# VHH binders against Phototropic-responsive NPH3 family protein NPY3 (NPY3), part 20

Target 1, 272 residues: Phototropic-responsive NPH3 family protein NPY3 (NPY3), of Arabidopsis thaliana (Mouse-ear cress) (q9fn09r205to476)
Amino acid sequence: DWWVEDLAELSIDLFKRVVSTIRRKGGVLPEVIGEALEVYAAKRIPGFMIQNDDNDDEEDVMEQRSLLETLVSMLPSEKQSVSCGFLIKLLKSSVSFECGEEERKELSRRIGEKLEEANVGDLLIRAPEGGETVYDIDIVETLIDEFVTQTEKRDELDCSDDINDSSKANVAKLIDGYLAEISRIETNLSTTKFITIAEKVSTFPRQSHDGVYRAIDMFLKQHPGITKSEKKSSSKLMDCRKLSPEACAHAVQNERLPLRVVVQILFFEQVR
Below, E stands for the ipSAE of ESMFold2; O stands for the ipSAE of OpenDDE; V2 stands for 0.75 times the mean of E and O plus 0.25 times the DockQ between their complexes.

## First folded at step 13 (VHH; framework vhh_enristomig)

Design g12 (from f2 with S102E; at its last look DockQ between E and O 0.82; V2 from the best seeds 0.74)
Fold by OpenDDE, look of step 13:
Structure g12 (fold): chain B 272 residues (1-272), chain A 118 residues (1-118)
Amino acid sequence: as target 1 above (272 residues)
Amino acid sequence: EVQLLESGGGEVQPGGSLRLSCAASGFTFSSYWISWYRQAPGKQREWVSTIYEGDSTNYAESVKGRFTISRDNAKNTLYLQMSSLRAEDTAVYYCAKETWDEGEFDYWGQGTLVTVKP
């Protein structure tokens, strides 16, 4: 809508008033309100679309924090009112600007409702400076938790088991990819955190465990000093029977895997 | 034998769009990560984008919002839709397949040249 761009020229206070008035009068779809918010954010929040490291002014950060919190408070309640991508951008910015916990929780809840729409790149969220890790892994755990909570609620309300399974399968693939990628790029990823995240989706339906294997292998590759126990625990995340022939061929030659796992794979191949 | 063949490169003006293709064969296309890389003259090869299992995606910051990676599993073809092209996007673009071996990617295409100039 043509007026959405015009609204983006307003101060945040005036923008809020106008949007509130529009909502009160009715006649405008929640999706249009969502669009207005997204356009406003893109225009008014520095680095919203492209993360630029250059915003070192504390005063600017506080202003941006306030702006972001206001936008979050203005989000329509309808699930389809805003895109997952927009929510993810808000979340990334909320972490960067150190927004309040309530705003981050709300964003996490909303993202959890549609986590299957997210991409691996979306889940690579920068942690605040000075932390142990470059990326905020805990926030991803929160997103998964929210997804599970929302899925359970849907199951109670609707007999749509098939839809939920499809969604779970997609989220499983997403998280498998994320775990592999974060293992590669985040050298300070702990074994405990890796396993914790993986376990949250370990029961989700999968046609193949190749994705899980990739994640495990990448993690092991980047963590050569982990204990035998930790190796065993990590390897338990995958079902050797659900590996593709190509994955099996690689796994049986993988010196990073526990010997027991390799033997199991060989055994199952012979029984096939 | 694994094969990757890039196409779609050419000359384009700044702000223009271009779509690259990578035809793949010799492996289960949908099961592997596939990435785009690029190498500008006199520079090192750099990562551009990856498509994961389930068609989840990731992008370099320099191309985020402008480039879109996708694939057609039925055609065994990877795509890179490029928009809002800049002079700094000038490079040879390569398609790369994930490897199960020690390296991240084991197979590379010959590349296709993209030149962004007025």
Scores: ipSAE 0.806, ipTM 0.912, lowest interface PAE 0.6, mean pLDDT 91
Fold by ESMFold2, look of step 13:
Structure g12 (fold): chain B 272 residues (1-272), chain A 118 residues (1-118)
Amino acid sequence: as target 1 above (272 residues)
Amino acid sequence: EVQLLESGGGEVQPGGSLRLSCAASGFTFSSYWISWYRQAPGKQREWVSTIYEGDSTNYAESVKGRFTISRDNAKNTLYLQMSSLRAEDTAVYYCAKETWDEGEFDYWGQGTLVTVKP
């Protein structure tokens, strides 16, 4: 462990051999191995901690691709060994350096296992140059799909039920924040894409739907040209019975919402 | 009534650290998204960082890795831990409660001045 900083100075071949030897001998916790990988990546992968402009030097890309694929292959399988933020940085780099599909799929799977630990900022991943949006939304859909798939399998096995509900609640809050941010930033975000993402977490437990409302309202505000049908579809994502009194007060005066939704909110406010 | 009161500003040398606080009252603190903004002399306010429901975070690129937003829901207090301060960080820092109104926050504090001396 006291060698972590010194190990980051080694060539990737030597680093791999030393780490492999340490793992074979045992007596070192997986999270120490994870720390060594994280320190190595931070020192040796250009722009790993802070993304910058693309470099079109093919030889640099191939060298970094090989380094990155080696680091991914060395990740301990234990969930606690590496942070979600580190895994997402590896995924971002894997897209930039065009790593193989197997590495990207494995990273996505591992991120899905612990998606509740991500931050909204982690999910704002730059899209490849020439795409329709500034941020890569498809990659986030993949991460959510992995989380949903793994959570459904855990539910079938009847284990960690309380932990699954807590994880689902945290992911729902995360995705509400994410949707609000991409809605604010992406002027060309389609209604279909917004709804597709929101629906993936729509059944997750939430104490209130204020976050869903914030995301919907940001989307409507920043995309005033959408049709009435699209407004109706977006508004169905929230359960108006689960809005706080403050959210209800705002929503009933909100001209961006369909009238039918406003009437529903007024009805439920009268009942309670 | 929503009230926000920033504190913790001051003068520091380049590379120094400060911790800003924002005491909040009049709303359920943990249920809202809360942000730090800053305004340098003669410039428009710029977003610095947001903390969302559930304590997920986001940062402006210019401060990522140097600033940390956090909150203490029991004390209704938002924090901004600033390190590796640079001259361009000199500004009045505001906390703001994000609302649903027209994309601008409804409630702003009075601000706290951070000055990074040359």
Scores: ipSAE 0.623, ipTM 0.841, lowest interface PAE 1.6, mean pLDDT 85
ESMFold2 (binder alone), look of step 13: mean pLDDT 80; pTM 0.804

Design g13 (from f2 with E104Y; at its last look DockQ between E and O 0.09; V2 from the best seeds 0.00; counts 0 for: pae E 4.3 > 2, grease 24.8 > 24.2, placed apart)
Fold by ESMFold2, look of step 13:
Structure g13 (fold): chain B 272 residues (1-272), chain A 118 residues (1-118)
Amino acid sequence: as target 1 above (272 residues)
Amino acid sequence: EVQLLESGGGEVQPGGSLRLSCAASGFTFSSYWISWYRQAPGKQREWVSTIYEGDSTNYAESVKGRFTISRDNAKNTLYLQMSSLRAEDTAVYYCAKETWDSGYFDYWGQGTLVTVKP
């Protein structure tokens, strides 16, 4: 509505007061409040649509940090009030402007409960300058851990298994894609980190293990100097019996794979 | 069927600019990752840039700040704006549809040649 666009002209203090008053009076859906926050963020946060690390002005950083922390505090609790994409943009901005731990934890929690809605590109979050990696892989581990924790809590409460299985399947697909992409673009991705992330979702349902195979193959291709032990450990992540005929055909010709794995694929193809 | 057709290649002087296009059909254009790759003579094909389904982008370090990937979903067309071109950018440039939810393979165009003269 008209008031959403007009509110984006206000200082953060006035914006907060107006939105709080509207919420107290009621009659406005949580998703409209979420829209107001998103419009405000898009207008007032430099580079909100993409992560921006070029900020040399310390006062500018502090101002943006305060603004972000306020917006996070105003997020409606209803799961559907804001999109996963918006939450991830807030998280990317919070890294750039060095927001406090509490705000990052709340964002991570909320992203975790909606993780199946994310795209691989959303998870490619730039690390702060001076780190070992260009991309922040630890933050992605945190998001996966939040999802796993919340899924385990739902399982303990005996919630609908169909919803959990569908959500897990989507996250497995997402993380398989993330591992393939991060293997391609991150020079300093260790074998230990690759395996740790893959193992978090290794038991999730999948229509096939083709995505797991793609991630392993990309990792091996981009890290040709890894040890035989590391190749063996990485290859154990996939169940060769769950590869499609197309993936099997590719894998049996793949010199990057351990010979033992190729033999297993050939054996299972015969018994299938 | 998936079809990818690159165009816009040509000969250019060092420091010059070119804009490559890739016309795409046979899939929901906005729902997939579309990438540019290149292959210099005698070298392996290397990744250049990717645009994701939410229009976020990523680039190889060798082209950051010089190349810009974009797309027009209404026209099903991917673009690569190349500037500050160098001799090392001479290659055949390919667009590719990447997938993480189907059989293990990518779809490729036939390529368009970019030559940067010394």
Scores: ipSAE 0.244, ipTM 0.628, lowest interface PAE 4.3, mean pLDDT 83
Fold by OpenDDE, look of step 13:
Structure g13 (fold): chain B 272 residues (1-272), chain A 118 residues (1-118)
Amino acid sequence: as target 1 above (272 residues)
Amino acid sequence: EVQLLESGGGEVQPGGSLRLSCAASGFTFSSYWISWYRQAPGKQREWVSTIYEGDSTNYAESVKGRFTISRDNAKNTLYLQMSSLRAEDTAVYYCAKETWDSGYFDYWGQGTLVTVKP
């Protein structure tokens, strides 16, 4: 809508008033309100679309924090009113600007409702400076928790089991990919955190466990000092019966895997 | 044998668009991560984008919002839709497949040249 761009020229206070008035009068779809918010964010929040490291002014950060919190408070309640991508951008910015916990929780809840629409790149969220890790891994755990909570709620409302399974399968693939990628790029990822995140989706339906294996192997490659116990625990995350022939062929030669796992793979190959 | 063949490169004006293709063979296409890399003259090769299992994606910050990676599993073809092209996007673009052995992208195509100039 032509007026969306015009609204983006307003101060945040005036923008809020206008949008509030529009919503009160009715007649405008929640999706259009969402679009207005997204356009406003893109225009008014530095680095919103492209993360630029150059915003070192504390005063600017406070202003941006306030702006972002205001936008979050203006989000329509309808699930389809805003895109997952927009929510993820808001979340990334909320972490960067150190927004309040309530705003981050709200964004996490909303993203959790549609986590299957997210990409691996979306889940690579920069942690605040000075932390142990470059990426905020805890926030991803929160997103998964929200997804599980929302899925359970839907099940209680007699939503079709089939839809939930499909969604779970997609989220499983997403998280498998994320775990592999974060293991590759985040050298300070702890074994406990890796396993904790993986366990949250370990029961989700999967056609193949190749993704899980990839994540495990990448993690092991980056953690040569891992204990035998930790190695065993990590390896339990995958069902060796659900590996592709190519993955199996690699796994049986993988010296990083526990011997027991290798033997199991060999056994199942012979029984096939 | 794994084969990757890039195509679609050429000359384009700043602000223009171009679509690259990578034809893949010799492996289960949908099961592997595939990436685009690029190498500008006199510069090191840099990562551009990755498509993961399930068609989830990731992008370098320099191309985010402008480039789109996708694949057609039925055609065993990877794509890179490039828009709002800039002079700094000038490079040889490579398609790369992951390997189980290294966990990195070790299989490379021959590349296709993209030149952005007025």
Scores: ipSAE 0.867, ipTM 0.945, lowest interface PAE 0.5, mean pLDDT 92
ESMFold2 (binder alone), look of step 13: mean pLDDT 80; pTM 0.802

Design g14 (from f2 with S31N; at its last look DockQ between E and O 0.83; V2 from the best seeds 0.00; counts 0 for: unsure alone 64.7 < 65)
Fold by OpenDDE, look of step 13:
Structure g14 (fold): chain B 272 residues (1-272), chain A 118 residues (1-118)
Amino acid sequence: as target 1 above (272 residues)
Amino acid sequence: EVQLLESGGGEVQPGGSLRLSCAASGFTFSNYWISWYRQAPGKQREWVSTIYEGDSTNYAESVKGRFTISRDNAKNTLYLQMSSLRAEDTAVYYCAKETWDSGEFDYWGQGTLVTVKP
């Protein structure tokens, strides 16, 4: 809508008043309100669309924090009112600007409701400066938790088991990809954190465990100093029976895997 | 034998759009990570985008919001839709297939040249 662009020219206070008035009068779809918020964010939040590291002014950060918190408070309640991509951008910015915990929780909840729409790149969220890791891995855990919570709620309300399974399968693939990627790029990823995240989706339906294997192997490659016990624990995340022939062929020659796992793979191949 | 063949490169004006294709053969296309890389003259090859299992995606910051990676599994074809092209996007673009060895990429196409000039 043409008027959405005009609203983006307003101060945040005036924008909030106008949007509130529009909502009170009725007649405007929640999706349009969501669009207005997204356009406003893109225009008024520096680096919202492209993360630029140049935000060195503390005063600017506080202003941006306030702006983000205001926008989050303005989000329509309807699930389809805003895109997952927009929510993720808000979340990334909220972490960067150190917004309040309540706002981050709300965003996490909303993203959790539609986590299957997210991409691996979406889950690579920069941690605040000075942290142990470059990426905020805990926030991803939170997103998964929210997804699980929301899925359980849906199961209680609707007999749509098939839809939930599909969603879980998609989220499993997403997280498998994420775990592989984060293992590659985040060298400070702990074994405990890796396993904790992987376990959140370990029961989700999967046709193949190739994705999990990739994640495990990537992790092992980046962590050559982990204990035998940790290797074993990490490897348990994978069902060797659900590996593709190609994955199996690689795994049986993989020196990073525990010998027991390799033997198991060989055994199952022979029984097939 | 694994084969990757890029196409769709050419000359385009700044702000223009271009769609690249990568035809793949010799492997189960849908099971692998496939990536786009680019190499500008006199520069090192740089990562552009990856499509993961389940068609989840990731992008370099320099192309985020402008480029879209996708694939058609039925056609065994990878795509890169490029929009809002800039002079700095001028490069030879390559598609790459992952190897099972810890997510590394081992197969590369011959590349297709994209030139963004007024």
Scores: ipSAE 0.872, ipTM 0.947, lowest interface PAE 0.5, mean pLDDT 92
Fold by ESMFold2, look of step 13:
Structure g14 (fold): chain B 272 residues (1-272), chain A 118 residues (1-118)
Amino acid sequence: as target 1 above (272 residues)
Amino acid sequence: EVQLLESGGGEVQPGGSLRLSCAASGFTFSNYWISWYRQAPGKQREWVSTIYEGDSTNYAESVKGRFTISRDNAKNTLYLQMSSLRAEDTAVYYCAKETWDSGEFDYWGQGTLVTVKP
């Protein structure tokens, strides 16, 4: 236990050999190995936990890339061994240091296994320079696809549907929050991309559609020039009958919504 | 009707820790985005952290890894655990509740002062 902090002083080659030896001898939980990796990453990867001075030295980038790829290779296979937050930090660093596709795919797979544990802030990953968007929205789409794929496999083989529904509900809340935030901060978010991501989680269980409404409203606010057809398509993502009283009160006064949606909300409120 | 009451501010040494609280009433606490903001002397208010529906979080870069936002829905209380405090963290800290119109937070507490010494 105590050795975790001491190992962070070692070179990556020595760290790898020591950790491998500890695993071979047994008697150490995968969670402790995961802790050792996280402590090592926090101390040795620039910007992993806190903002560091940026440096475009090619040699430093290649050294950090190699370090990062080695750490990814050392991840224990057990789901509980590392946190989703740690995996996402590794993924963010892999983008910054331009790690290979295989490492990114493995990180994405692992994140997909436990996406419900992620935070909105974790998903705000900067895109490579020169791209159309400031934030990498495609990488988030990939994480959602991994979650959906793995959940579908569990549904085919697993009778414990309650656990899957809880995970889906949590991911729905996460993605609703993400869509609201990315709509606010990403000036180049397209209607097609917004709808594509929202649709991936549209059938997931939700206690209410307030989060969906919030995401739609933020998107409409940031795209006042979209067509009536686009407004209609975006508005169909939510079920008006599932809005809370507070969301309904806001929505009936919201000039960004199509008139037909406002009328539907008023109708359902009077019938309820 | 909506009330937000901050507490827990005080003086602390550099590198020290402090926990802020915000007691909330007048709305369904667990269903809303709630944030911490701060205002240093002579500066505009700046965003510190947000907790979303479902208790997912986000942080300003200046506080990532040092501050932790959380809430206790049974007590209708928002928290900000502050660690590794620096002189730059000296400010009045406010909690705020989201409005629906613009993603802006229009309901604000009265604030609690945090002072980081030398």
Scores: ipSAE 0.644, ipTM 0.850, lowest interface PAE 1.4, mean pLDDT 85
ESMFold2 (binder alone), look of step 13: mean pLDDT 78; pTM 0.785

Design g15 (from f2 with K97R E98D; at its last look DockQ between E and O 0.70; V2 from the best seeds 0.67)
Fold by OpenDDE, look of step 13:
Structure g15 (fold): chain B 272 residues (1-272), chain A 118 residues (1-118)
Amino acid sequence: as target 1 above (272 residues)
Amino acid sequence: EVQLLESGGGEVQPGGSLRLSCAASGFTFSSYWISWYRQAPGKQREWVSTIYEGDSTNYAESVKGRFTISRDNAKNTLYLQMSSLRAEDTAVYYCARDTWDSGEFDYWGQGTLVTVKP
């Protein structure tokens, strides 16, 4: 809508008043309100669309924090009112600007409701500077937790099991990809954190464990100093029976895997 | 035999759009992660985008919001839709299959040249 662009020219206070008035009068779809918020964010939040590391001014950060918190408070309650992509951008910015915990929780909740719509790149969220890790891995854990919580709620409301299973399967694939990437790029990823995240989706329906295998292998490759016990624990995340022939062929030659796992794979191949 | 063949490169003006294709054969296309790379003249090869299982995606910051990676499993074809092209996007673009060996690529296409110039 043409008027959405005009609203983006307003100060945040005036924008909030106008949007509130529009909502009170009725007649405007929540999706349109969501669009207005997204357009406003894109215009008024530096680096919202493209993360620029150059915002070193503390005053600017505070202003941006306030702006972001205001926008979050303005989000329509309807699930379809905003895109997952927009929510992810808000979350990334909220972490960067160190927004309040309540705002981050709200965003996490909303993202959790539609986590299957997210991409691996969406989950690579920069941590604040000075942290142990470059990426905020804990926030991803939170997103998964929210997804699980929301899925359980849907189940209680008699949603078709089939829809939930499909959603879980998609989220499993997403997280497998994420784990592989984060293992590759985040050298400080702990074994415990890796396993914790993987375990949250380990029961999700999967036709193949190829994704899990890739994640495990990437992790092992990047962590050559882990203990045998940790290696074993990580490898247990994978069901060797659910590997594709191609994955199996690679795995049986993989020196990073525990010998027991390799033997198991060989055994199952022979029985097939 | 595994093969990757890029196409769709050419000359385009700044701000223009171009769609690249990568035709794959000789393997189960849908089971693999596939990536786009590019190499500009005199520069090192750089990662552009990856499509994962379930068609989840990731992008380099330099192309985020402008490029879209996708695939058609029925056609065994990977795509890179490029929009808002810039001079710095000038490069040979390569399609690469991600291996099972963590972080490595076993097969590369020959590449297709994209030139962004006025």
Scores: ipSAE 0.814, ipTM 0.921, lowest interface PAE 0.6, mean pLDDT 91
Fold by ESMFold2, look of step 13:
Structure g15 (fold): chain B 272 residues (1-272), chain A 118 residues (1-118)
Amino acid sequence: as target 1 above (272 residues)
Amino acid sequence: EVQLLESGGGEVQPGGSLRLSCAASGFTFSSYWISWYRQAPGKQREWVSTIYEGDSTNYAESVKGRFTISRDNAKNTLYLQMSSLRAEDTAVYYCARDTWDSGEFDYWGQGTLVTVKP
């Protein structure tokens, strides 16, 4: 909308006053307010479109922290008002500018409500310098935990909806893709962390385990020094009976897999 | 047997839009991760975007926010909606079926040329 770009030129104090006035009068959809916030954030938060580690002064950090906290406070409560991708970018910035725990928790809760709408690219979040890993895997684990917690609460209510099962299926596919990509690019990804994340969504519905296989195979390919025990543990994540014919054909020739897994695949192909 | 056919390229004004299509046949389209790549004159081919199972996506930084990858599994067709086009987007665009060995592709199309006028 036309006023969205104009408002992004304002100081945060003026922006807040204008948006607050618009909300008080009503008649503007929450989605438009969300768009205004997203455009403002993209223009005014350093590195918002992609995460980076600036070498800013402590006072600059505090100013950006305040700006970010103000934007988070202005988020409309309606789920459709902002995209999951935007919320994830806000969360990334909140870590970089050391926002308070309450802002981070609220962002994580909101992301968990709509995690199935995230993209693999959204979850590839760079960690601050000096960490054990190049990518921040713990933040993604937190988002998955929020989703799991919220879906468990919904499962306890009257009539589990097809929406809940569809949401779980979409998150399973998302996390399969994430695990494959993070395995490829993060040399310090431990077997324990890989399995921990995969297990959080292991019971979610999937039409096939091809995505699980691809994630496992990428992990094995990029971490050739793992032990035989670790290979077995990783391979247990997939159900060989749920592999497509194409995935089976690849897997039976795959020297990275434990031999017993290859034998199991061959056996199940003969039976079915 | 496996075939990929790109279309939709052409000349575009700076800031303009194009929609590329990639018609796929000979394989189970929904079970593969499929990508767009491009090759500018005098440059190596570079990754542009990938669509994963479940239709989540990832983009190269140079196109993030301007390009949108999508697909229609019922029509076995991959799309790349390109907007806010710049001169550096001039390239031959290819769709590619990824292998099980991520980052390799065993089939790609003939390519479609996109030219952004200077």
Scores: ipSAE 0.498, ipTM 0.767, lowest interface PAE 2.0, mean pLDDT 84
ESMFold2 (binder alone), look of step 13: mean pLDDT 79; pTM 0.789

